VHH binders against o13800. Designs and how they scored, part 29

Target 1, 230 residues: o13800
Amino acid sequence: MNQVTQFSGNSANLMLYWILKSYYSRFDRIMWIDTLGTFNPAALPLPCLEKTMLVRSFDAQGLKDAVDELESNLKSSEDQAYALCIDSFSNPIGLLMAQGNISFAHAFMMTLGRKCRILTRKFRLAVYLSTSLVYIKQLHLSKPALGNSWPFCLDHSYILEDQQHNKCLVHCNQSRKDLLGCSQLFLLLKGSFTHEYLTIDFYNGTPVSVSSKLHVSPSLYHSSTLNSPS
Key: E = the ipSAE of ESMFold2; O = the ipSAE of OpenDDE; V2 = 0.75 times the mean of E and O plus 0.25 times the DockQ between their complexes.

## First folded at step 18 (VHH; framework vhh_sonelokimab_d1)

Design l4 (at its last look DockQ between E and O 0.64; V2 from the best seeds 0.00; counts 0 for: pae O 6.9 > 2)
Fold by ESMFold2, look of step 18:
Structure l4 (fold): chain B 230 residues (1-230), chain A 123 residues (1-123)
Amino acid sequence: as target 1 above (230 residues)
Amino acid sequence: DVQLVESGGGLVQPGGSLRLSCAASGFTFSSYAVGWFRQAPGKEREFIGAITSKGNTEFYAVSEYGRFTISRDNSKNTLYLQMNSLRPEDTAVYYCAAKYGTRLMFYEDYDYWGQGTLVTVSS
């Protein structure tokens, strides 16, 4: 809550569905921004859908339009708790960059990210967003898209590593609340994430079981400098 | 003389499809966001969806997602609602509406309204 959280990887959308399935009762309203045309209402409970507004975005301006709409709703209903889910944030930014004015696209991205962070501080708002990973062959390292400045807009960042036997490891590579190096294991069962034990409280951004560790592991997927997201 | 005129309503069987149109005149249509609402007998007016002035962003109440699609053609000053897989519970008067700016889900914030077109879904 009151935080901007990023999930990066091929299964990041499944994480967004898991977040809402787990926490929808804590929110009065939900906005889902679908930039890929892939929103699946069958993945969510009916009570969750009843409080969800779907936004279909056609480009980066559409992402801004959605955030402006959210801001207006927050200002008119300050007593309500909101969740914003964006699937994906990186796609419309990448399309804007492809138009050739990289400096403008970068400024647009940072302005929007700062806006989201400010809104989470001013209002009862949680933001969860997905981005793609980029692979840097020379370093044998995958990192979230959108370059070096983007992480300044985030409170928590997780990299999803798909593994054999329908497992997905969600590893924290950035955290405001001491989650750096913490991991959550999910199993893919019937198209949904499940877990045996919850080790991270994704609503509060705090560890559940990390107190048993004497030393948190450094992130194996910690970000490095990248100037060409997409 | 602002006018919004809905058309395309009528009787349709369950599982059928219907396309509503809303013709706009008397204002600069391309400067306004436009939306569809409906009101069933004995119920409050309900948001269905809206589309920004440039048409680049669509907003939907998720309960109708996949069945209803909003679109606009600014060259013809017309807003559309495509309704598929219709159910008896979709029976209502359907209204188009226009407003400037944000806050698109609340009917009390809209500046211009059509008079409505009745859609009846019955065997």
Scores: ipSAE 0.768, ipTM 0.889, lowest interface PAE 0.7, mean pLDDT 86
Fold by OpenDDE, look of step 18:
Formats: structure tokens, C-alpha cells, sequence
Structure l4 (fold): chain B 230 residues (1-230), chain A 123 residues (1-123)
């Protein structure tokens, strides 16, 4: 049985923070779902925080409830632009798996993924997702915690980081095999918003710019400044 | 009869702390999401944060999230608001409210309200 890596209470996903730092001006509201309890408001500018709603959800039901609430908000404010950040989407799912509820976990992930996709199509909504890692004992490799069905449930782009810390942007339905050995995955659901440049910080607080063109980009660009869209 | 009774309010100096409590009765507290609101003089009532029946918490404002903590004790039918590093702008009547559903942000949707407790932050 593969083990899902659990983050400590002090772990933060810098990728999501940099995304918001770069693009928060494009959104009227932001929902941050914190599944780890590690949200750090100091990592975001005040104007971003002023429009950010934080939801702490540590189980699958909580995550579902949070997304349901987002949907309600979207319905009541269709003209507003929203961003949804989930740090980390896979964490509650991993918890279900650890409890032996594997089938339920997979179904849950598919359902929520589909719901997020639908919402991005119906509303002015951008969805940014981070994932935990799964360690495969037999291979001595880690991969992002994406179920077998995950890639087929979402119209998405994602950024992969391999064990050598190489990054690339991948679009849509990439082979699951490409995820083997990856140390990080950032997901961008296709929807109402497109980003030509994304700023990502994986580990060291160094922003990396990526082009989000509809082509696989094998390279990332180093930047010391935020690449906020003009 | 359903009752929500806030307590713990009072006068506090800037930088001080208060812990508010909301005692619930007359309904199945554990089945409800419960939250805190406040209303300053001359201002509209605003959402602070809430906690679902399952213990998930929600905050809307960064200023409160950095300083405030929401918790509940179902065995005591009580909702808590820990407020630290209080500021003059935190001066308001603080209300607790209960909602059976999972939609937490909109005060219009809450089923039950307390009478409020006054918090004054002044030097």
C-alpha cells in the first residue's frame, strides 16, 4: 500500500501564495481552503487578504461543504470574479484512504474535481490546486497524490517538478506515467481565466515564471519580481 | 425556546484580549453551524467567522483571522471567540448566530441570533 505524505502543521505551499500575489487584482473574491492548517496570511499582501475568505477543512466532508458554499456565493454574485485555492486538495482524500475507504476516496475526488470544473465553466472562477505526495515503496519514488481517474475528470493544466527540480507546464490529459518521480504538482483548472504567465515558488522562495500557452513548456524562467499580469 | 446568550464582553485596552462565549439552548447545538458577527456604531453588521457542526472554520476578514480564534464545545453547547491584540476599531456589539445549513457567510441565512455583547476597546 502506497503511503500519502502528510504535511506537518507548519508546512506551507508557496506556489499558491505566489499565484495570488501575482493575480489577486483580477479577482473580486478569493476562497482559500486550508486542509493542513498552515495558512500564512503574512505571505500575502494586505489587499489580497482583504478579499480572501479562509476555510479550514480537514476532512472530505468539510472540503465538500466549502466548495458548496463557494457555489452558493458564485450564484449570488455571478458578475464577480472568484479564485479558489485548495491547499492541499489531496489531503482529505489521503485521509479517507488511510482509513481504508479507498473506493469512497476515489469517488469523492472525482466528484469534487468535476464540480470544480463545472463551476469554472459556469462562473468567473479560477481554481488553483495543490497536491500532496504519494510514496511508492516498490519504486522508491514519490508522485503527486492524484488518483487514477483524476486526469480524466478535469480539464486542467499543471506544472510538474521532477526529482532534479526541473519544472514543466503540462496541459490537459497527460499520461499518469509522467507523474512518477515528481516532487510537486500545481494544478490550474481551465475555465474563465487564462494566464499567460504564472509565478511559482516551489521550495526556496524564488519565483519562477512559466508561460501557460497551450503547449508543453519544458522550461521555467527565473524571476526575482512578481509577474503580475498587465 | 431557542436561546443564544453571549457573554464575556466589556472594556479592554488596546492590545488586550477577551474571550467571548455564546451559550445555546433550545435546539440541537451540535447539528448547527455557529458563527460570530459584530456591529459597530453606525455600521452594518459584519461577519467575523463561523464553525460548522463538524468543526470546520471559516473567516472572511484577515484582520480577524490573524487575531481571532473560533471554537466550540458541543458538550457544553457553547461557541467561543478568542480575541487577541484588540484594537479600537474592534469596538462593536458582538453577536452569535446559528445556522442549520453549511452556508456560513451570509447573516440573512442564520436561523437564530443572540442579543449581543458589547466590546469596547479604548485606552
Amino acid sequence: as target 1 above (230 residues)
Amino acid sequence: DVQLVESGGGLVQPGGSLRLSCAASGFTFSSYAVGWFRQAPGKEREFIGAITSKGNTEFYAVSEYGRFTISRDNSKNTLYLQMNSLRPEDTAVYYCAAKYGTRLMFYEDYDYWGQGTLVTVSS
Scores: ipSAE 0.017, ipTM 0.287, lowest interface PAE 6.9, mean pLDDT 74
ESMFold2 (binder alone), look of step 18: mean pLDDT 81; pTM 0.828

Design l5 (at its last look DockQ between E and O 0.56; V2 from the best seeds 0.68)
Fold by OpenDDE, look of step 18:
Structure l5 (fold): chain B 230 residues (1-230), chain A 123 residues (1-123)
Amino acid sequence: as target 1 above (230 residues)
Amino acid sequence: DVQLVESGGGLVQPGGSLRLSCAASGFTFSSYAVGWFRQAPGKEREFIGAITSRGNTEFYAVSEYGRFTISRDNSKNTLYLQMNSLRPEDTAVYYCAAKYGTKLLFYEDYDYWGQGTLVTVSS
């Protein structure tokens, strides 16, 4: 049985922080759903934090509740631009799986993924998701916790980080085997926002190195300083 | 009669800690999201945090995150606010509030409000 990596508060998703540092000015409100308890406000500029609501979700139902709250907020302020960050989307799902609720976990992931997609189409909402890791014992490798059904639930692009911390664009139909050895998956849901400096088309087929983009520097992911693409 | 009664407020030195409690009665506490607000003299009431009825989700103002923690005990009909590393600017009347369901918890349209408890942070 594969083990989903659970973090005790020491994990951080650098991509989420980077994307907010780069694009926070485009949003009126930001919701950060922290499923790991590792949110670091010091990694974000003050103007970003001032428009950010932090949510702690402790299980899958909690994650649903948080997204429901976002939906309520979106409905009340349709003219405002929102960003949703979920770090990590897969963590509550992993918890369900660990409890033996595999079918429920899959259904839940699909439902929430679909809901997020719908919201991005209906509202001025950008959604950024991170994933936990699954350790494959037989291979002594990890991969992002991304189920087989995930790509079919979301209209999204995503970036993989390999063991050398290189980032590359990934096709949505890429084999799960290709995810082996990756240390992180960043998901960008397609919606009302386009990102000039982070253009990911997961339908293009061939993975493209993100580092080849002029305005995407991997070094920025590790920086807590106030920086943004120019 | 519906009641929310805050307690635990008082005088504390900067860097100190306090734990506030809100005792609820007269309604089904476990069916309500509950939250904490504060109002300093001459300032508007501001949202601190809220917790859903089941306690599986907490909402925070980022400004207080890491210092303040919200929790609830449905068996005791009680809401808690743990405040650490208190600062003079935390001086305010702190209010608990209850809202049926889990909608727009960071706004002030709660169903029930307490009378508040004063927290003074001063050297």
Scores: ipSAE 0.716, ipTM 0.891, lowest interface PAE 0.5, mean pLDDT 78
Fold by ESMFold2, look of step 18:
Formats: sequence, C-alpha cells, structure tokens
Structure l5 (fold): chain B 230 residues (1-230), chain A 123 residues (1-123)
Amino acid sequence: as target 1 above (230 residues)
Amino acid sequence: DVQLVESGGGLVQPGGSLRLSCAASGFTFSSYAVGWFRQAPGKEREFIGAITSRGNTEFYAVSEYGRFTISRDNSKNTLYLQMNSLRPEDTAVYYCAAKYGTKLLFYEDYDYWGQGTLVTVSS
C-alpha cells in the first residue's frame, strides 16, 4: 500500500491478477490499465470485478490521461483506498521511444512515474505495474526495461523467472524497504498463480514475519553427531 | 446550441447485439471526452464507459465480460457503443454525454447530455 511496485517478465500479468485476487477486499476501487488488449476478466473474482474500472490505453498519452483521471478521483474521495494496475507500462513507453525523439520520451516517462509515486504518498493508493525484460548482451543477463533512471520512480521491483514444472520464482531486485533479495515461489495452475507458503507481503511491501527464527543445530541434521561421546 | 442525439435503440432478443450512435453538434466534439450511461426504471444513471477527446483511452465500468465497446469518430462527430451478448437486465434508456477535462466516471460531472434511446432486451 502507498507504494509503486514493478513486476518484470513474461508472466508479469499473472502476478497482477494474483495481487488483485489476494488483496481486492483491502481496496474500495481498482483501476486496471490494459495497454495490450489482453485483459482477462475470468482471472478475477466477481466481487473484484465489480469494483474495477477497466481502462484501455493505446499510446503513452493515453497512460497519462488515465492517471489524470485517477488523480481527479483520488482528490474527490480521499478516504477511499485505491489500487492501480498497469499491464503493461513498458509497451506504450517503448512505442513512444520508437517514434524517434528519445529525450522527449524519457522525460515523459519520468514525469509520469514521479506523478505515480507522488500520488501514492498523497493518497491511499497502491500502484502495481508490469514491464518487459531486456537482455544485456555485454553482461549476459536480463534486466527490467526502460533504462537506468526509471528505477528511481519505484519502491519495489521484482523479476519473474519461469522455472520447470510450472513454477515461477518472483525475485526482488530493488526495494526501498527490507525486501532486496527476497523471493516468492508461485505454482502455475490452469493459467493462474497459486502458492503454498507466502514469503512476501506484497500489500505492505515487507517480508512475512516469523515471531522467532527457527534455529536448528547442525547436530539435529546428523544422527551420528547426536549424543556425542562424553 | 449544443446537441447530442442518440440512435440505434430498439427491441432485441437475449444474446443479440446492438450498436448505438450519438451524433454531436454545436460544440467542438474533438475537444471533449464523451461517455455512455444507462438508466433502468427506478435506478440512478449508471456509468458504462467513456473515451477521451483524442480517442486514445477508453474507460469501462461494466467490463466483467467485455460485452460493451465504446468508440468515437471525430471526423463524423459521432460516438458509438457496441453492445454484444445482451441480457434482459441490460434493458434501460441509454444516454450519451460530453465532458471537458477529467472526472468522467460520475454522471453529475458531465456538461452536455442527449435525450436517450431505449434498449429493450426480451424474448
């Protein structure tokens, strides 16, 4: 809540659906911005859909128009909790960059990102957005799209790693809190994420706490070291 | 001397489709966002959807199954609503409206209104 959170990777939209499925009761209103035409209402429970406004945005200016509408709604209903989901943020920004004026596109992106961050501080708003991954040949690794300045607009960033046996590991690569390096394992079942154990509280942006650590002595793992000779 | 005139309403069977049109005159249509609302007997006007002045962003309130699609053609000063998979509970008077600026989700904030067109869904 009150944070801007990014999910990057091929399954990032499934994470946005999981977020809403898990936390929709904590929000009074939800805005979903669909920039790809891929929104699937069957992925969400009916009570969630009943408080959701679907926004279809066809270019970068359309993203700004949607956020401007959200801001107007926030100002008129300051006591209500909102969620904003953007799937995807990177697609319309990437199209704007492809039009040739990279400096303008970068300034536009940063202005919009800073506005989202400011809104999460001024109002009861959570922002969850998806971006693509970009492969960096010189480093032999993938990182979230949109360049080196974009992360300054984010409170948390997660990279999704699809794994064998219908698993997806969600790894935190950036956090303004104590989540850096934390991971959440999801199982993919019939096109939806599920989990056995929650390790990250994605609503608060915190690790799931244990009232005391489980400390297991090395001797508890080896029967040969138990009851050592005295 | 602003006018918004809805057309295309009528009687349709459940599961059918209908396309509503709204012709605008007397103002600069391309400078306004436009929206569709409906009102069933005994109920308040209900937001269906809106589209920004440039046509680049669409807003939908009844998006659960993707049955309704809003569009505009600024060269013809016309707003459209495509309604598919119609159900008896969609029976209502459908209104188009125009709004300068933001605050598109609440009927109280709109500047100009059409007179409405009746859609009846029954077998």
Scores: ipSAE 0.725, ipTM 0.871, lowest interface PAE 0.8, mean pLDDT 86
ESMFold2 (binder alone), look of step 18: mean pLDDT 82; pTM 0.840

## First folded at step 19 (VHH; framework vhh_sonelokimab_d1)

Design aa1 (at its last look DockQ between E and O 0.68; V2 from the best seeds 0.75)
Fold by OpenDDE, look of step 19:
Structure aa1 (fold): chain B 230 residues (1-230), chain A 123 residues (1-123)
Amino acid sequence: as target 1 above (230 residues)
Amino acid sequence: DVQLVESGGGLVQPGGSLRLSCAASGFTFSSYAVGWFRQAPGKEREFIGAITSKGNTEFYAVSEWGRFTISRDNSKNTLYLQMNSLRPEDTAVYYCAAKYGTRLMYYEDYDYWGQGTLVTVSS
């Protein structure tokens, strides 16, 4: 707990669902911020949903307002354990960038990221973020849509990148990578992951082992569609 | 005088839809977050949803997600609640409320309240 963990790339939002399905009992309250309009309550058990507040944020300011709401709740209930899931953190920023406000968008993300980090230090709060990847043509690689300074706001960051033959390349892209000895849980999303070397303490957001190649079900690559409300 | 006036309630069959409205006056509506609550007989008042002053963020009780949608029109000083797929358990008095600040799911700190409108879902 008290960590900011990011998942980027394909199936990142499924990681958020998996985390809550697995660890919701450890939290007294959960806030799910949906920036994509794709929240799927059916993906979570009823006891989890009962302690979850859903938030729809339509822009960066909205995201900020949601986090401010969380802060207010935290201040009023300091003894309670909170989980914050943001799906996705990058979407509102992307919107800003699309409007031509690139510098502002970056600054905004850093500010809000910093705030999240501070909150995790002050309160019993775990923050889990999904983010989009940006394909860099010149490098033939995908990276998180956030700037190079973004990792300073995170405790852990993972990139889920699909490859050929339903394989997913997993990257840990923060500087703090040596987290051996922590409690661990195998990554398993809807039974689609079959790799034994990717282990994370999702409660603390702490990786124990990260493997570069995972077998992933093709259905995971359409996670946004799969998680659409019915 | 500050007023919040709910309308649109009534009798509806299970599976039906209703759209509630809340007309606000006497205060700067656009500066307040506004929300919907409901209270069934013998039960506690429960949070349904809220929307920030600018309308760029909505908060929902998960139990109502997908069926209920909150929106506002600041030009009309009006809050709306679209309710779909109504169930008998949705029978309650529905209240609109306005709050200057955060903690929107907690009714205790709301500044203004409407008189409520009754929604009855029955076959």
Scores: ipSAE 0.793, ipTM 0.925, lowest interface PAE 0.4, mean pLDDT 79
Fold by ESMFold2, look of step 19:
Structure aa1 (fold): chain B 230 residues (1-230), chain A 123 residues (1-123)
Amino acid sequence: as target 1 above (230 residues)
Amino acid sequence: DVQLVESGGGLVQPGGSLRLSCAASGFTFSSYAVGWFRQAPGKEREFIGAITSKGNTEFYAVSEWGRFTISRDNSKNTLYLQMNSLRPEDTAVYYCAAKYGTRLMYYEDYDYWGQGTLVTVSS
């Protein structure tokens, strides 16, 4: 809550659906910005859909139009909790960058990202957004799209790694709090994410306890406490 | 002199489709956001969707997702609502409305309204 969180990877949209399935009861209103035309209402429970406004944004200016609409709604209802989901943020920004004026596109992106962060601080707003990964051949690794300045607009960033046997590892590569290096394992079941144990509180942006200490004494006893794995 | 006139309403069977039109005159249509609302007997007026003045951003109540599509043609000063997979509970008076600026889901903020067109879905 009160934070801007990024999910990057092929399954990032599934993470956005999981976020809303898990936390929709904590929000009075939800705005979903669909820049790909791929929004799937079957992925969300009906009570969640009933508080959701869908925005179809056809270009980068449309992202700004949606955020301006959100800001107006926040100002008129300051006691309400809002979630903003953007799937995807990177597509329309990437298209704007491809039009050739990189300096303008970069300034537009950073202005919009800074606006989102300001709104999360001023109002009861959580922002969750998805971006693509880009592969860096010389380093044999993938990193979030939008370049090296974009992360300054984020409180948390996660990279999604699809794994064998319908698993997805969600790894925090940036956090303004205690999440750097934390991971959450999801299982893909019937087109959605599930989990056995939660290791990250994605609403508060904090770790969940992952262990208990074991104490072994010279006496004849031994005990341990089981906790969720990480 | 400002006028919004809905057309295309009528009687349709469940599962059918209708295309509503809203013809605008007496103001600069291309400067206004426009939206669709409906009101069933005994129910509160509800937001269906809206589209920005340039047509680049569409807003929808998600409970209607996949069935209704809003569009506009600024050269004809016309707003459209394509309604598919109609159900008896879609029976209502449908209104088009126009406003300047933001806050598109709240009917109290709209400046201009049509008189409405009745859509009846008979099972």
Scores: ipSAE 0.749, ipTM 0.882, lowest interface PAE 0.7, mean pLDDT 86
ESMFold2 (binder alone), look of step 19: mean pLDDT 80; pTM 0.821

Design aa2 (at its last look DockQ between E and O 0.88; V2 from the best seeds 0.73)
Fold by ESMFold2, look of step 19:
Structure aa2 (fold): chain B 230 residues (1-230), chain A 123 residues (1-123)
Amino acid sequence: as target 1 above (230 residues)
Amino acid sequence: DVQLVESGGGLVQPGGSLRLSCAASGFTFSSYAVGWFRQAPGKEREFIGAITSRGNTEYYALSEWGRFTISRDNSKNTLYLQMNSLRPEDTAVYYCAAKYGTRLMYYEDYDYWGQGTLVTVSS
């Protein structure tokens, strides 16, 4: 898939590992940008690691440098399929914002996001990235970080809420496809069918289909409205 | 004249650690990306890792499993490679290299090379 997909929440990185564990054979090369120092190679099979370049990035410029590196590689090997995983995208942008120039940080973020989206259109590239959630007190809900302009760089956005026993509830926050929210993610993972929400057991290596509209927390319920790209 | 000089190689037992150093001279070290490669007997040079000129981004090869860490100190014009949990298959000549620009993972794109330091992992 030639799209930009965001996962937001504390378990967002587990979704990235799950995608690669499930689908690394669809990609010839993988770049993993680790901005938190938390990359765990034990979470991926050896054949996946053998096609993976790990990038440790310490700031927002490092994200740009890594994307520029990827672009150079894509131009040299346009027959190859690539996956780019960024865990997390929000951390280095947040650090840049904390330096006090929010307008510059926002422009930097949007330029980089636009670049990623353009690359997925020009090349055989899938981009998966993680962001944090921010809690909005007056609305009693959590939403993806990075503000209201950022979603224009995304094709899909999913919000994850941690559940008991290594499971995670996944809600579609935004999708530019014609399919229903979580159904688009579920078609990416396994098979063709429709669900309102799903639960994924990241450790058993398969999605666990739980058809339940009541699988939400109060804060996630406020943020679980389905988004349409139209 | 441009020089890159590796040091710190030698014989080490499996499971051991080594820290390689690469001293740079004759060019503006802080303007170049630098990397480590290795070459075992009868094999092609293999990318280990690279670090950008500012040191803000590190790149590591596929199946290293977090055993190797690259770093640089621009005030000392020195590049380092920390190698932990060494295995017999890590036996190779280790080279440092420098280049300007992107495409850090391909040895044929590097401009300057050291002469190498031998690392032998055996009992």
Scores: ipSAE 0.638, ipTM 0.846, lowest interface PAE 1.1, mean pLDDT 79
Fold by OpenDDE, look of step 19:
Structure aa2 (fold): chain B 230 residues (1-230), chain A 123 residues (1-123)
Amino acid sequence: as target 1 above (230 residues)
Amino acid sequence: DVQLVESGGGLVQPGGSLRLSCAASGFTFSSYAVGWFRQAPGKEREFIGAITSRGNTEYYALSEWGRFTISRDNSKNTLYLQMNSLRPEDTAVYYCAAKYGTRLMYYEDYDYWGQGTLVTVSS
């Protein structure tokens, strides 16, 4: 089953690059939606770039339009496996919020999230999202910038936090899949994370299918455990 | 009558730059996404980039991204393509096209086309 996966926090975009760099061969087409203006093609191999369309979206409506474009492409090529990367999903929403349109922004987020979810169910599509974190001073906690209902649009969510100068803490919110017992590929992001519990599994099924499985150690299901110094 | 007229093409040395323009008339330009395609001799027409009607989203073939930039001015009914760091492989006829709707990468779905302008990159 195709998935919607979110990475939140610092260097979340690097997760997107890592995924594509490692597994671009699993996809026939890739759409990268850049909302930050920071896309770095040098981070991806040429064969990946050749199958990638870059979309620069400057606002929430633009993001929506890009997803609509993807939908159109999917409809025209149902036999092809697609990857959608959005860096970042939260940025356009944040812009709306900054304009004072908080309720609308939230609704928009959920609508578009739902659309992505639906598309992953209808087509051979994997969706990878980066999002920003918001630090809540009163709670001394960082959370995804998006609301509490957002996880319902996701299959997997990872909060990436850098603590103690190079230690990566991962908070995992599993939404719809059991990650236990699955094969795991440990993530190694040069210069960013040294967390051994964050893993991804990609496979091609027969019949041909694209699936990404994000895996975490069972201990990652408990945030309190993750915060303990190892 | 609907018209898309490309201009700005010509001969340029490798590493050079060109700015193509596409002047639109005969339709509500601001309601259409517009894009650039190119076709080299003996090759298929390929997508370069497109921009939505509102200009809030740009689409690029990633192979040209960074060197090519698409923009539009709805007040002038004009689409632009800034091409930098040109290479001999960029030699082609460049076409402007207009699309009402999505699927901006597929030339088959565009509603209107220009006649094209030749860009030759050669030392």
Scores: ipSAE 0.716, ipTM 0.878, lowest interface PAE 0.4, mean pLDDT 78
ESMFold2 (binder alone), look of step 19: mean pLDDT 80; pTM 0.814

Design aa3 (at its last fold request DockQ between E and O 0.59; V2 from the best seeds 0.72)
Fold by ESMFold2, look of step 19:
Structure aa3 (fold): chain B 230 residues (1-230), chain A 123 residues (1-123)
Amino acid sequence: as target 1 above (230 residues)
Amino acid sequence: DVQLVESGGGLVQPGGSLRLSCAASGFTFSSYAVGWFRQAPGKEREFIGAITSRGNTEFYAVSEWGRFTISRDNSKNTLYLQMNSLRPEDTAVYYCAARYGTRLMYYEDYDYWGQGTLVTVSS
């Protein structure tokens, strides 16, 4: 809550659905910005959908239009708790960059990211957004899109690693709090994420107390438990 | 003078489809966001969806998503609502409205209104 959280990877949208399925009762209003045309209302409970406004955007200006609408609503309803989900943030920014003026696209992105962060500080707002991964062949690794300055707009960043047997490891690579290096294992069942034990409180941005006994370091967990149960 | 005129309402069987139109005149349509609302007998006016002046951003109440689609054609000064898989619960007077600015889901913030068109869904 009151934080900007990023999920990066092919399954990042499933994480956004899991967030809302888990926490929708904590929010009075929800805005979902769908920049890919892939929103699936069947993934969410009806009580969640009843407080959700779907925004369908076709370009970077549309993403800004949606945030401006949210800001106006926040100013009018300061006691309400809001969640903002953006699936995806990176797609419309990437399209803007493709128009050739990278400096303008970068400034647009940073202005929008700073706006989101300011809104989470000023109002009762949680922001969850998805981005793609970019492969860097010189380093033989993938990292979140949008370059080196973008992380300054984030409180927490997670990289999703799809694993064998319908598992997904969600690893924190950036945290303003105690989450750096923490991981959460999900199972993909019937198109949705589920878990046996929760190790990360994604609402508060903190480790879960019970999970400390079951917590396994991301490096060891990766090498030792790739086929592990839920 | 400013006018918003809905058309395309009528009687339709459950499971049917209907396309509503809203013709605008007397103001610069392309400068306004536009939206659809409905009011069933005995109920308050409720938000269906809105679309920005440029047409690049659509807003929907999600409970109706997948059945209803909003669109606009600025060259014809016209707003549309496509309604599919209609149910008796969709019976209502449907209104189009125009808004200069943000805050698109609240009917009290809209500047111009049509008189409404009745949609009846009955066997």
Scores: ipSAE 0.769, ipTM 0.891, lowest interface PAE 0.7, mean pLDDT 87
Fold by OpenDDE, look of step 19:
Structure aa3 (fold): chain B 230 residues (1-230), chain A 123 residues (1-123)
Amino acid sequence: as target 1 above (230 residues)
Amino acid sequence: DVQLVESGGGLVQPGGSLRLSCAASGFTFSSYAVGWFRQAPGKEREFIGAITSRGNTEFYAVSEWGRFTISRDNSKNTLYLQMNSLRPEDTAVYYCAARYGTRLMYYEDYDYWGQGTLVTVSS
C-alpha cells in the first residue's frame, strides 16, 4: 500500500490504468493528476471513476498544488486508503527545463518526490507515477527524463521499452533491493506486447521476475538489477 | 461586502450548451480557489469542479469531466463554467464558491457562496 511506484517509457500510461482497473477496490479514494491532457475515463470502470477525482495540472506549481490538495484530504480522512496517479510526473518538470530552469526543475522534482514519499509513510497512500523517457543520442540509450537522484524518491521503478517490434526491454529498480520472491502479476496491457516472462506485483509495485528469454538492459539509474528467472 | 453572483443559467435543450459566470467582489479573488457546485431538488449538493487561485490546476468530479470545463479570469474577478452536452440530470441550481485553502471538493470548507443560478435541461 504505502509506496511510490514509477513507470517509465512506453505503455507507462496504460500501466496506471491497468493498476486502477485491477485494484481500484482496494482504495477508498483515487486522485488522478493529468498533466498531459489525455485522461481517458472510458479506460476505467464506473465504480473506479466514482471514487476518483480528476486533477488537471498545467505546470509544476500546479502539480504541487494538486499534491497539497491530496495531503489535505489525507489529513482529514486518515482511515481511508488513497491512490494517487500522476500522468505524468515528468511533464511539468520537462516544461520547467525547457524554459531553462534546469536546476530549479531538478530541485522541484526532488522536493515534490520526497513529499509524495513522506505522505506514503504517514498515510494509507499508494502513489503511481508515469514518466517519460529521453533518448540520449550519444549513448544510444533512452533514460527517464528525471535525474539520477530520482530513484531515491521511489520504492519501485520500471522502465518499459519495446524494441524490435514487440520485444520488451525491462529496467527494474526496487530501491536497490532484491527483486526476487515477490507476488506475481503478469503484464496484460491492451495494445502492448504480450510477454509471459515479465512478472510484476502491480499492487505492491514489486518486480518478481524477468525471464532470461527477455532482453534486460542495464539500469538507467546506475543501480540496476539484472533479474534471472525464478 | 463579499459577493458572488452567478449568471448564465436558464432553459436549454438536451445536448445543448451553457456558459455560467460568477462575478466576485469584496475580496481578493485572485487569492482564492473557486469552484462550482450544484444541487438538484431533493438531492445533496455535489461538487462539479474547482480551480486554484493561479488557475494552473483544475479539479473535477470525474462524472462531469469532458463535458464541463472550469476557467477563471482574475483580471475580471470572474469564474466560468462551460457546460456542454447537457442532460436532463444536469438540471439543478448551480453555485459558485470561493475557498482560501485546500479541500476543494468539500462544500463545507468554502468561505463564500453565491446565491445560485438555475439550469434547466428539458426538451
Scores: ipSAE 0.815, ipTM 0.936, lowest interface PAE 0.4, mean pLDDT 80
ESMFold2 (binder alone), look of step 19: mean pLDDT 80; pTM 0.825
ESMFold2, look of step 20: ipSAE 0.747; ipTM 0.887
ESMFold2 (binder alone), look of step 20: mean pLDDT 80; pTM 0.819
OpenDDE, look of step 20: ipSAE 0.719; ipTM 0.898
ESMFold2, fold request of step 23: ipSAE 0.691, 0.733, 0.329; ipTM 0.865, 0.880, 0.582
ESMFold2 (binder alone), fold request of step 23: mean pLDDT 80, 80, 80; pTM 0.815, 0.819, 0.819
OpenDDE, fold request of step 23: ipSAE 0.797, 0.796, 0.791; ipTM 0.930, 0.929, 0.932

